# VHH binders against q7zyf1: the designs that were tried, part 16

Target 1, 260 residues: q7zyf1
Amino acid sequence: ALRIKVISMGNAEVGKSCIIKRYCEKRFVPKYQATIGIDYGVTKVHIKDREIKVNIFDMAGHPFFYEVRNEFYKDTQGVILVYDVGHKETFESLDGWLAEMKQELGPQGNIDNIVFAVCANKIDSTKHRSVDESEGRLWSESKGFLYFETSAQSGEGINEMFQAFYSAIVDLCDNGGKRPVSAINIGFTKEQADSIRRIRNCKDSWDMLGVKPGATRDEVNKAYRKLAVLLHPDKCMAPGSEDAFKAVVNARTALLKNIK

## First folded at step 7 (VHH)

Design s35 (framework vhh_7aqx_2)
Fold by ESMFold2-Fast, scan of step 7:
Structure s35 (fold): chain B 260 residues (1-260), chain A 122 residues (1-122)
Amino acid sequence: as target 1 above (260 residues)
Amino acid sequence: QVQLQESGGGLVQAGGSLRLSCTTSGFTFSSYAFSWFRQAPGEEREFVGSISRSGGSTYYADSVKGRFTISRDNAKNTFYLQMNSLKTEDTAVYYCAAPKRFTFSSYEYDYWGQGTQVTVSS
């Protein structure tokens, strides 16, 4: 039987333990108590007509458990990375979570051989949503990660996420611990995704083109040409690319009106 | 107050060996992962190797795999880079580095040594 190790990561109170409980309530057999900030359990799932034994480590996201979490990153096949759509700081912390894992595994470690499922959690919340689906999806897919909108409270998206997640891990294991040759085509590069995210968060036209206030006409046009080619609709299928491209065009027009 | 200090660099013939040391002070040594980087003249800094906080995992750049070994000695607050089968392409200033210990992020290398020169002659 295929055996896989899965861990959960994310800030305190994003609902990651509730996600695990919702899916695994009837399948989860706790082996260790959460006295050290790690809940360990075993479950069996059937994926692609085969039985998979899953060892799940539900890691507490509180800073207090930082040192304990680091002992559990090694030899992982899958990561469930969770944030709260109503609290933007939990989304912004995702890069920090990846950095924490990479520190233990090393910057050149096997993170590319790990399946990540990003859960944009608490979509059922009545509070204002701080992270749009397009932003969360773009961040996730730019890194080659699976993306799901979930609600641990309602159960929405949970089964879909776990089925896709485990299926991807099985594919990885069948390919010798490497991503399959027929990896999903996300239609964009990391550079394109990073540029879209940066542009979305820019406050003015100078920042949007990546130039300093007072840049020359030549500098503005050079920056514009680079971004326009990178984000052109024919070459970039990323979520938010059309809006980013329009923003870049508009930024150039605005800046050139004021440059003598 | 955090300090990293390299030693052990020098001149060596191609095919030779050197061992670099990085002595640390001002933080809890066992709480940090450590890395070695190098910078050749006119080039950007290149990752060489890293050792995890627990010491259970080591990772290397493809250019040095099988030739270099990173290790740590928690009792001495020191970590090492054993360099074997040196090539002229290994000529560079070698830096030891540690990421700032951070609850949600530790990827950025905030602590650096001053560097030690390694020169490999053909």
Scores: ipSAE 0.000, ipTM 0.138, lowest interface PAE 15.1, mean pLDDT 76

Design s36 (framework vhh_7aqx_2)
Fold by ESMFold2-Fast, scan of step 7:
Structure s36 (fold): chain B 260 residues (1-260), chain A 122 residues (1-122)
Amino acid sequence: as target 1 above (260 residues)
Amino acid sequence: QVQLQESGGGLVQAGGSLRLSCTTSGFTFSSYAFSWFRQAPGEEREFVGAISRSGGSTLYADSVKGRFTISRDNAKNTFYLQMNSLKTEDTAVYYCAAPKRFTFSSYEYDYWGQGTQVTVSS
């Protein structure tokens, strides 16, 4: 029988434990509970024709537990990476979590051989949403990660996430620890994703096109053409590409109106 | 030859104290985290406490938290379990164990001692 190791990562209070409890409440048999913020348990799942034994480590996100978390990153097949859609800081911390894991895995460690499921959690919240679905999905898919909108409170998205997550881990294990060659193309490149994120953060039309204030008509048009081709809806399926393309078109129009 | 050997077990009255030692040989002591497990009659082996490779972190089961302390002495290739305020429920065979990385699962540990009996009388 196939045995896999799964860990959960993310800031304190993003709902990691609630996600695990929602899915595993009657399937998860805790062997040990750690008072220092790591809960360990085992469960069995059936994926395709196989029974899979899953060791789950629910790791506390607080800095106090940093040294203990370091002991648990090795030999991991899957990561459930959680943030709170109502608190943008938790989303911005995801790159820090990846950096912590990479550092602890060392030179031999390669996160490309690990399945990540990103959970944009607390979508049931009635409070202001700080991270759009398109932004969370873009960040996740640009890294080859699975993306799910979840609510531990309502149960929305939880079963879908775990089923896709475990299926991807089985595929990884069956392919010698590497992603299958037939994996679905996500429809955009890192360059496209990076451009969309940059454009979202621009406050000025000159910055949006990547030109200096006072650029000539020719320079503006050259910069525009590069971005328009890159972000055209026919060539870029990235979340937010349509808005970024419209922003680029509008920036060109605004700049050219005032250039003699 | 890799070997872990427990000592310090015995009979003690409830409320008393015992210190267990685990002496190691045949491998580089500083490369390992260390743990204590116990097994009561008719039960599975359960986690008791652990100390990280650096000695900077310790971890305890809820049932022993505040009563037991794990420590290590790299110069002596030995680690310890100080057991205070012992209860009759602490009666078990205590095992020391060494994984190359820390884990809660007894099935994933690399090396085990023979066990030492601790009996707590009422």
Scores: ipSAE 0.000, ipTM 0.144, lowest interface PAE 15.7, mean pLDDT 77

Design s37 (framework vhh_7aqx_2)
Fold by ESMFold2-Fast, scan of step 7:
Structure s37 (fold): chain B 260 residues (1-260), chain A 122 residues (1-122)
Amino acid sequence: as target 1 above (260 residues)
Amino acid sequence: QVQLQESGGGLVQAGGSLRLSCTTSGFTFSSYAFSWFRQAPGEEREFVGAISRSGGSTYYADSVKGRFTISRDNAKNTFYLQMNSLKTEDTAVYYCAAGRRFTLSSYEYDYWGQGTQVTVSS
């Protein structure tokens, strides 16, 4: 029953439409308005066992469409803010995009009640990268925004970005339209956070891997593989992830030592 | 046991200065990045500043840049926030944080202090 409005922002040719199409293909039916530079579509997604209806406005980034874009900022719950890692000027334009939105929302609206997902796009490019991950991440985090490295071409980062983005919007809606203490600035998933908390509370190696006492070597290894991928430091930036990963490795070693 | 303890908070007049300290124990100080966050009544916790493990990199929120300075003293297992040109808008509870990653995200810090009140009067 939850309905949300999402818009895309960013310079022309940064890949906004490709990102949206990649994730929403077969879940999104766009209604193109070529003359005004706005693609409108509706999709349904399931977040935390809730069905949400998403109205997406894919706004043309060219200055030519400035006056048209102004009409579409109102009543927005989420923004997908896109730049091209191979073209530094698209990154430098992000503050301009925020200023444009703030100007049009006026004093009655503010961006503090909107979830932003920043997409550092085209990471698959063979061209030299001009915006380092640390630079993009720090800019995004300084604004309280989600940050993702994405490639519309390869699909890298797309599902993770949309999952975290929609989850954050749901949390915002559940918190009376205001940012909750824990949800907007995220380098990890709820599953990763829940696993880390569970592992911290475990009393023995069987519990840490989520297997029953007496599990076979194959069952132990399967559980280990799942957790090791989930909690790997390269994949999980959550507090305690390194300690949890180490605990999982140690639990596997201890269990396999005693299994015939 | 890991402990982070803030000190140096209090009441100060606008335009004044305060120096906050965060004394740590229970972990290898030189292996951690440090940050300060603040929270005003009814508001979300806001990033203030961060310093890397080496001390070679610092980052500040736009609202405090040029006025606040974060620093660390590995010999004392303590890090600091020097606050100059204080404004009434700086009134908040200030929290120190420690994490293995240099980050602006409050959710990535492993250890937190109890908080210290800073009140700036007009």
Scores: ipSAE 0.000, ipTM 0.109, lowest interface PAE 18.6, mean pLDDT 76

Design s38 (framework vhh_7aqx_2)
Fold by ESMFold2-Fast, scan of step 7:
Structure s38 (fold): chain B 260 residues (1-260), chain A 122 residues (1-122)
Amino acid sequence: as target 1 above (260 residues)
Amino acid sequence: QVQLQESGGGLVQAGGSLRLSCTTSGFTFSSYAFSWFRQAPGEEREFVGAISRSGGSTYYADSVKGRFTISRDNAKNTFYLQMNSLKTEDTAVYYCAADRFGYLSSYEYDYWGQGTQVTVSS
């Protein structure tokens, strides 16, 4: 049987262990529970009429366990990256998690041959949402990662995420441990993704257009034209592009109403 | 246009120190993570050290931990590699690199410098 190694990564208290427990309860036979901040278990899943043995390492996200986590990044086929949609800092920490893993794997061990599933968790929460779906999806898809909205509490999105995740890992293993050539992302550029993310984090119309307060009508219109062309729905297929485009149009209208 | 320019390389005796600088232009410096890589003749380019976008996290190759320090100065659009207790094995061309997301693998970086030679003699 095909054997695969999966790890979970993310900040403390994002619900990472709850996701694993929700899916694996009654599917998962624990081998042992590590008292050092890493839980290890084994499960068997059926993907495309094939039995797959999965070794799952649920790694504690607290900085205290950094040195312990480093030993477990090796020989990984899949990673579940988890953040809390109600706590933006957990989303912003994802870049740090990727850097931690890459440092341990070294320059020859790149993540292009690893399947990543990003879980925007706690979507059931009645608390204010700090990370919009389009923002999380854009970040994930720009890196070639799978993206899922999940709730460990309700079970929403969990089974769909694991099914797609394991299917992608099987495809990767069947292709000699490399992603198929056709798996390269298309439809938007890094510049487009960066602009969408910047615009979503802007606090006012001047910031959205990238101009200083008090900019002239000509300066406002020049900045607008550049962004409108870049983010036009006909030219940008990135998640969140239509909202970013509308924000840019509205920002220009608001600023020009008051400029003489 | 986007530019990364290394400086501070040269010849130094084993046990000595050098500080490399990478000056940048053409992008928003505070939005990028930065790394140093090196390449010796006949070898692959290897990771040396990285600093996160916020500057709150630094990462180093095992061969340089405790000897090298990476830092950034957002006001000057410049980041640095302080190299102490240099060994002959540190002889290489050193490259600075920028990436929005702080990747440590060479093919995932957005921008690269042209390289600066560091030679450590016995």
Scores: ipSAE 0.000, ipTM 0.123, lowest interface PAE 16.3, mean pLDDT 77

Design s39 (framework vhh_7aqx_2)
Fold by ESMFold2-Fast, scan of step 7:
Structure s39 (fold): chain B 260 residues (1-260), chain A 122 residues (1-122)
Amino acid sequence: as target 1 above (260 residues)
Amino acid sequence: QVQLQESGGGLVQAGGSLRLSCTTSGFTFSSYAFSWFRQAPGEEREFVGAISRSGGSTYYADSVKGRFTISRDNAKNTFYLQMNSLKTEDTAVYYCAAKPRFSYLSYEYDYWGQGTQVTVSS
């Protein structure tokens, strides 16, 4: 049987343990054993006619457990990154979690050989959502990560996430511990992702095109052409690209209406 | 019962054209995004093109851009790959695939067709 190691990462109170518990309660698994800030579980799953033994390590997100977590990053095939859609700081912390893992794995460990599933958790919350789906998805897919909207409370998205996650890990293992060519990010670049994020946060049409108020027709058209090529639907598969492209087109139209 | 079925494959001379169709049943067609993939002998499965749920966005691999066009017909529960200016390098088994959201990761697709052979001779 194929044996894989999976860890969960994310800030305290984002619902990591609840996601794992929700999934495990619907399947026969050995009992979790709480230890030095790491909860451990074992489960068996069937993916593409293969029996997979999964060792799940739910790592405590508190800074107090930093030294303990360091010992568990190595030899990992999958990571479940969790944030709370109602608390933007938990989303912003994801880059810090990736940096911690990269630092501990060093040059010997390449995160490109690890499957990441990002869980935008607590979508059932009645509180105002602080991280839009397009923003979370863009961050995730720009890094080649899987993205899911989940609710541990309702069970929404949980089975879908684990099914896709384990399937991706099996594909990685079948490809000698490297991501298959078909799974490589072929749809967008970091520049495209950054541009979409910038446009989403712009306050007016001048800012969207990256020109100063009062720019000439030629300056507006030059800026538009650069962004139109960068964000064209044929060249950019990034989440939010269609909306960003439409925003750029609309910004040009609005500005040119008042420029002779 | 959910099904995706490719048709329109066959033998064609270099420089020729083929139109592949993927007929679907058993789900709400308008709620899904669609993609085409291909696999040449001895090679890995390659992304070819995709169309968004709304139909407002299409995406292509660089190797086929300008020659292939993906489209969808919600009334017929069918989507297409129009292949023009075919090259011998386009010889492959072509697969259609469906997912509820647009993504470039092949292992995220909910449904796959069985594949149709396209052979381009010199």
Scores: ipSAE 0.000, ipTM 0.111, lowest interface PAE 20.0, mean pLDDT 76

Design s4 (framework vhh_7aqx_2)
Fold by ESMFold2-Fast, scan of step 7:
Structure s4 (fold): chain B 260 residues (1-260), chain A 122 residues (1-122)
Amino acid sequence: as target 1 above (260 residues)
Amino acid sequence: QVQLQESGGGLVQAGGSLRLSCTTSGFTFSSYAFSWFRQAPGEEREFVGAISRSGGSTYYADSVKGRFTISRDNAKNTFYLQMNSLKTEDTAVYYCAAPKRFTYSSYEYDYWGQGTQVTVSS
């Protein structure tokens, strides 16, 4: 039987434990519960008529448990990376989570050989949504990660996520511990995705164009031209490209209006 | 054989102090993180504090933060819980714990001491 190690990552209160409990109810047989901010369990699942033993470490997301989490990143085949669609700060923290894992794996380990399933959780919430599907999907796909919209409360998306996640891990193991050659990414490039994400996170027009405050008219126009070509709706099918292109156009207009 | 053994428990009056020790054997002490847990009668086992493998970081439950201190002595294969300003609510059996390595280079918390009773009287 194939043995795999899975960990969960994400901020406190995004619903990581609820996702695991929702799927593993009556399937998850914990041999032992570690309560230092890490809950451990073992379960057996069947993927494509193969029995797989899954060791899952549900890691507490508070900075309080940072060094305890350090002990558990090694030898991981899969990560369930969770954020709350109603709290944008949990989404913004995802790059920090990846940086923490990369730091602890060191130069000998890289995340390219690990399957990530990103869970945009709490989609059942009746409150205002702070992270659009296009934002979460773009971030995830730009990194080669699986993306799912989930609700631990209703169960929506949970089974689909775990089935795809485990299937991807099986493929990873069958391919000698390396991710299989990615499916052809039609519609956008990594550079386009990275630019859209950067623009979305900018606070002012100078940052949106990637120029320093006080840049000349020529510098503004040069930066604008590069981004406008990159993000043009006819050339970029990435989620959020229309909004990013409009933001770039508006940023140029605002900056040039105030440059003499 | 891996074993953990608590000592230092006993009866103390509220406002007093106790130091618990956990002596370990059967593994490379310096390679492990360690934790303290407690369990009051009729309650679930709760986390009290932890010390990292690197020795530089400690973590505490909110109920004991500022009153308890965890430390380790690699030369003695022992780690400690210094308990100050004890309250009657701290009455519990205290357990020390360490992770266990699996054959596939994964680990979990599976090594536990037998527990030591701490009773805080008014």
Scores: ipSAE 0.000, ipTM 0.127, lowest interface PAE 16.5, mean pLDDT 75

Design s40 (framework vhh_7aqx_2)
Fold by ESMFold2-Fast, scan of step 7:
Structure s40 (fold): chain B 260 residues (1-260), chain A 120 residues (1-120)
Amino acid sequence: as target 1 above (260 residues)
Amino acid sequence: QVQLQESGGGLVQAGGSLRLSCTTSGFTFSSYAFSWFRQAPGEEREFVGAISRSGGSTYYADSVKGRFTISRDNAKNTFYLQMNSLKTEDTAVYYCAARFTLSSYEYDYWGQGTQVTVSS
C-alpha cells in the first residue's frame, strides 16, 4: 500500500490541532503519542480506489518546540499550513514557516515536490476578519498550493480539504514525485500575482501606479498602460485581478484630473 | 458556574422517536457551537451531530443522517436532538458538548450524559 507522511505547520493558537482532531472523528485509529510538541497519528484512507497509509505529525507551532520540529520535516509528502483569518500576523508568518522548512531540508529538499494545503481557519469567528479570502487564495495559488476556508469548530471545509489534499499527494506520487502542472500554474504569472498583492497594499493613487508623487501625465499614462496590459481580465485569471485592474483604472483617472 | 444538562432520554421501541434537550447556563449561549456525542456499552464515544454558532450549518454522522435533526434555541439557552426512526443500534449514553468558535483545542464543556435505550 502507498505510504505517505504529512505534517501540520502554523503559529500557536491558529487551530492546527483542532483541524486534525475534527478530522480524526471516527477516521483515525487513536495512536497519538504524548510527546514534546509532536502528536502522531496513523490512518488508512481510500483515494481513487486505492488504499493509502497516512502518518500525520501535528507539530506545535510555538518557538519553544523549534528544535523538535526540525527532526520531522524530512521525507514529507504533504503539509497542512494553517493560519487564523482573524489574526493577520499568523498569515504573515506563513513565509517564515516555508523558510524554516526549506532551511531544514537543505539544497536537495525542494518544497516544489511537496503538496501544501493552506487552511484559512476560524471562518466561524465572531472577531473581525483580518485576511480577505482573495488575499489568502492569491498567496496560496501564487505558490502552487491548495487553498481552503476552514472552521475546525463547525467542521466546514475540513473533509473537502483532506480529500483534495490526499488526492493531490496521490497525483504527485503517480507523477514521479513531482507536482503536476495545474490550471492554477497557467492562469497567471508570478509578476501578475506580485502586482495584485502590491496594488492591494497601496495607500494612494501614485503608489498604486508605481510612480512618484508629482509624476507627469506621460509618466502616469506609461505606468497605467503597463499595469492595464498585465492585469487585463482577458490575460489574468488570478484571484483579485479584477479588483486590482479597477483600482489601477481609478487611480489613473484620479491622478489625471489634477495634471495639465 | 458553567453547566450543560441533558434531558429527554429513556426507553423507546424500535421505530419510535425521542427528543433530547441540552439546557445550558453560565456562558453566552449565542457565542458557542454545539454537538451531540454518544457512547454505547463496550464501544468508543462517537460523534452524532453538530450545529454551528449561527445555526446555519449542521453536520451528522452517516449512521443518523436523515433520521436525526439538531437544532438550537438561543432564547431558551437550549439545543436539541430530534431522533426519529430509532434502531436498537442507537442505544447509548448521549452527551451534549459546547465549543467556543475561537481557538479552543477541544470541547470546552460537556454534559453528564443521558441514557437512551431502544428495545426491539
Scores: ipSAE 0.000, ipTM 0.102, lowest interface PAE 18.2, mean pLDDT 76

Design s41 (framework vhh_7aqx_2)
Fold by ESMFold2-Fast, scan of step 7:
Structure s41 (fold): chain B 260 residues (1-260), chain A 121 residues (1-121)
Amino acid sequence: as target 1 above (260 residues)
Amino acid sequence: QVQLQESGGGLVQAGGSLRLSCTTSGFTFSSYAFSWFRQAPGEEREFVGAISRSGGSTYYADSVKGRFTISRDNAKNTFYLQMNSLKTEDTAVYYCAAPRFTFGSYEYDYWGQGTQVTVSS
């Protein structure tokens, strides 16, 4: 039977362990529950009538456990990256988590041959949401990662995430540890994704169009045309593209009122 | 073939000390983190302490913090548990353990056979 190793990563307090617990309550056979920051267990899952043995390592996110964590990155087929939609800093930390893993795997470890599932967790929260679905999805899909909205508390999204995650890992293993060639593209480019992220983080209309304060009418219109073509709904299927396109249109309108 | 073997257990008076050793074979010793566990009669196995691969980090159960020290000697393929200020509650069979990870297959933790520690009042 196919045997796979998966790990979970994310900041402390994002609900990572609760996601694992919620899924594994009926499926998980805990081998050992340690105080060293690694919760280890074994579970069996059925994907397309095949029994898969999964070794899960739920790794503590605190910096104190760095030396323990670095011993467990090797030979991983799948990673569950978790953040809290109510705390933007946990989302911003995801690039740091990827950097830590890349550093520990070294130049011979190819992260592109590992399946990543990103969990935008705590969607059930009654508190203000600080990371929109389109932001998390765009970040994830631009890296080729799976994206899911989850709630460990309600159970929403968890079974769907694990099913897709394990199916992707099985496909990768069946293709010799490399992602299969796909006839389907993701529907957007890196330039489009980068532009959407930049626009979303802008606070004023000058920055949104990429022009300096005091730009002329012609400079504003030139920048607008470039972005409008790049982000047009007919040419960009990226998550958040419609909102970014509207922001660009609104920025042009606001600036031209003052420049005349 | 990978093996873990404990030594150094025995009978000791409360307030005394013992040093347990775990000798390993079949491992690339420097590539493994190691742990100590114990099991008292009628109880489940309890975590005691752990040492990271580099030796730069150690972790202890609250019940033994300040009294027990874990260390490793890569040249001897051996790691240790120094037990000071022993209490009758420390009476248990002590086990050394290591996790295993192998490409394409992952097995359970390796365990020693255990060594008895008895603390008399």
Scores: ipSAE 0.000, ipTM 0.160, lowest interface PAE 13.5, mean pLDDT 76

Design s42 (framework vhh_7aqx_2)
Fold by ESMFold2-Fast, scan of step 7:
Structure s42 (fold): chain B 260 residues (1-260), chain A 121 residues (1-121)
Amino acid sequence: as target 1 above (260 residues)
Amino acid sequence: QVQLQESGGGLVQAGGSLRLSCTTSGFTFSSYAFSWFRQAPGEEREFVGAISRSGGSTYYADSVKGRFTISRDNAKNTFYLQMNSLKTEDTAVYYCAAGRWSFTSYDYDYWGQGTQVTVSS
């Protein structure tokens, strides 16, 4: 049977182990428990009428385990990246996790042939949410990663995430370990994603349009046309694009009322 | 042929010391991480200690921390377990193991045959 290696990454206390336990309750047998910062489990799943054996490694995030972790990044087919929707710092740490993996794969470290599933975890929490679904999805999809809203506590999103994740890994393996060309169709560009993120974080109409305070009517309209074309609903399917487009329209209207 | 051969086991009194060696052949020693495991009669095999490929990191089971030290000698293709302040609970067959990425029993590429350590009081 096909054998695949999966690792889980993310900050402490984001619920990585709970996600794995929720899905794999009685579906895997843990091997020897060790104090080395890596928990290992084996499970068998059926995808597209095929049996696959999954080796899952849950990676501890502490710097003390850095050298052990770096040996486990190699020969990986899939990564589950987990963050806590109630703690924005765990989301911001995801770029650091990717950077660590790239560094440990060497100077030419390439993650393009690895399937990533991002889990926006703890959506059942009664605490205030600090990372919107649109932001998490935009970050994930702009990198070609799968995105799921999950709750290990309620079980929401868990089965859907694992089924899509394993299916994508099987597709990768069937294509000789290379991502199929049609699998990277996310419906938007990096420039569109970057613009949406920038607009979301702007508080000033001048900044939203990318012009300096005191810009002329012609400069305001030129900047508006550029962004309106870039973010037009017919041409941009990115999460948050509708709100960004409305913000750009409103910014132009506000600025033009005060310009002679 | 790949071989891992343990030596240095035997009978020792509680509070004493013993050094186990694992001599390897048939593969590139510097490309592997190494571990020691032990198994007492009727019990599951348990992790004892591990040393990374570079030698820069060592890991130990809580039951042996501060008493046991793992080390490696790339020039001799040999790695060691220095056991100090031995207790009767340390009585077991000790196994050496070599692997690329994993320090659990099912992830190792190569295993030794085991060496008996008996601690009497």
Scores: ipSAE 0.000, ipTM 0.164, lowest interface PAE 13.9, mean pLDDT 77

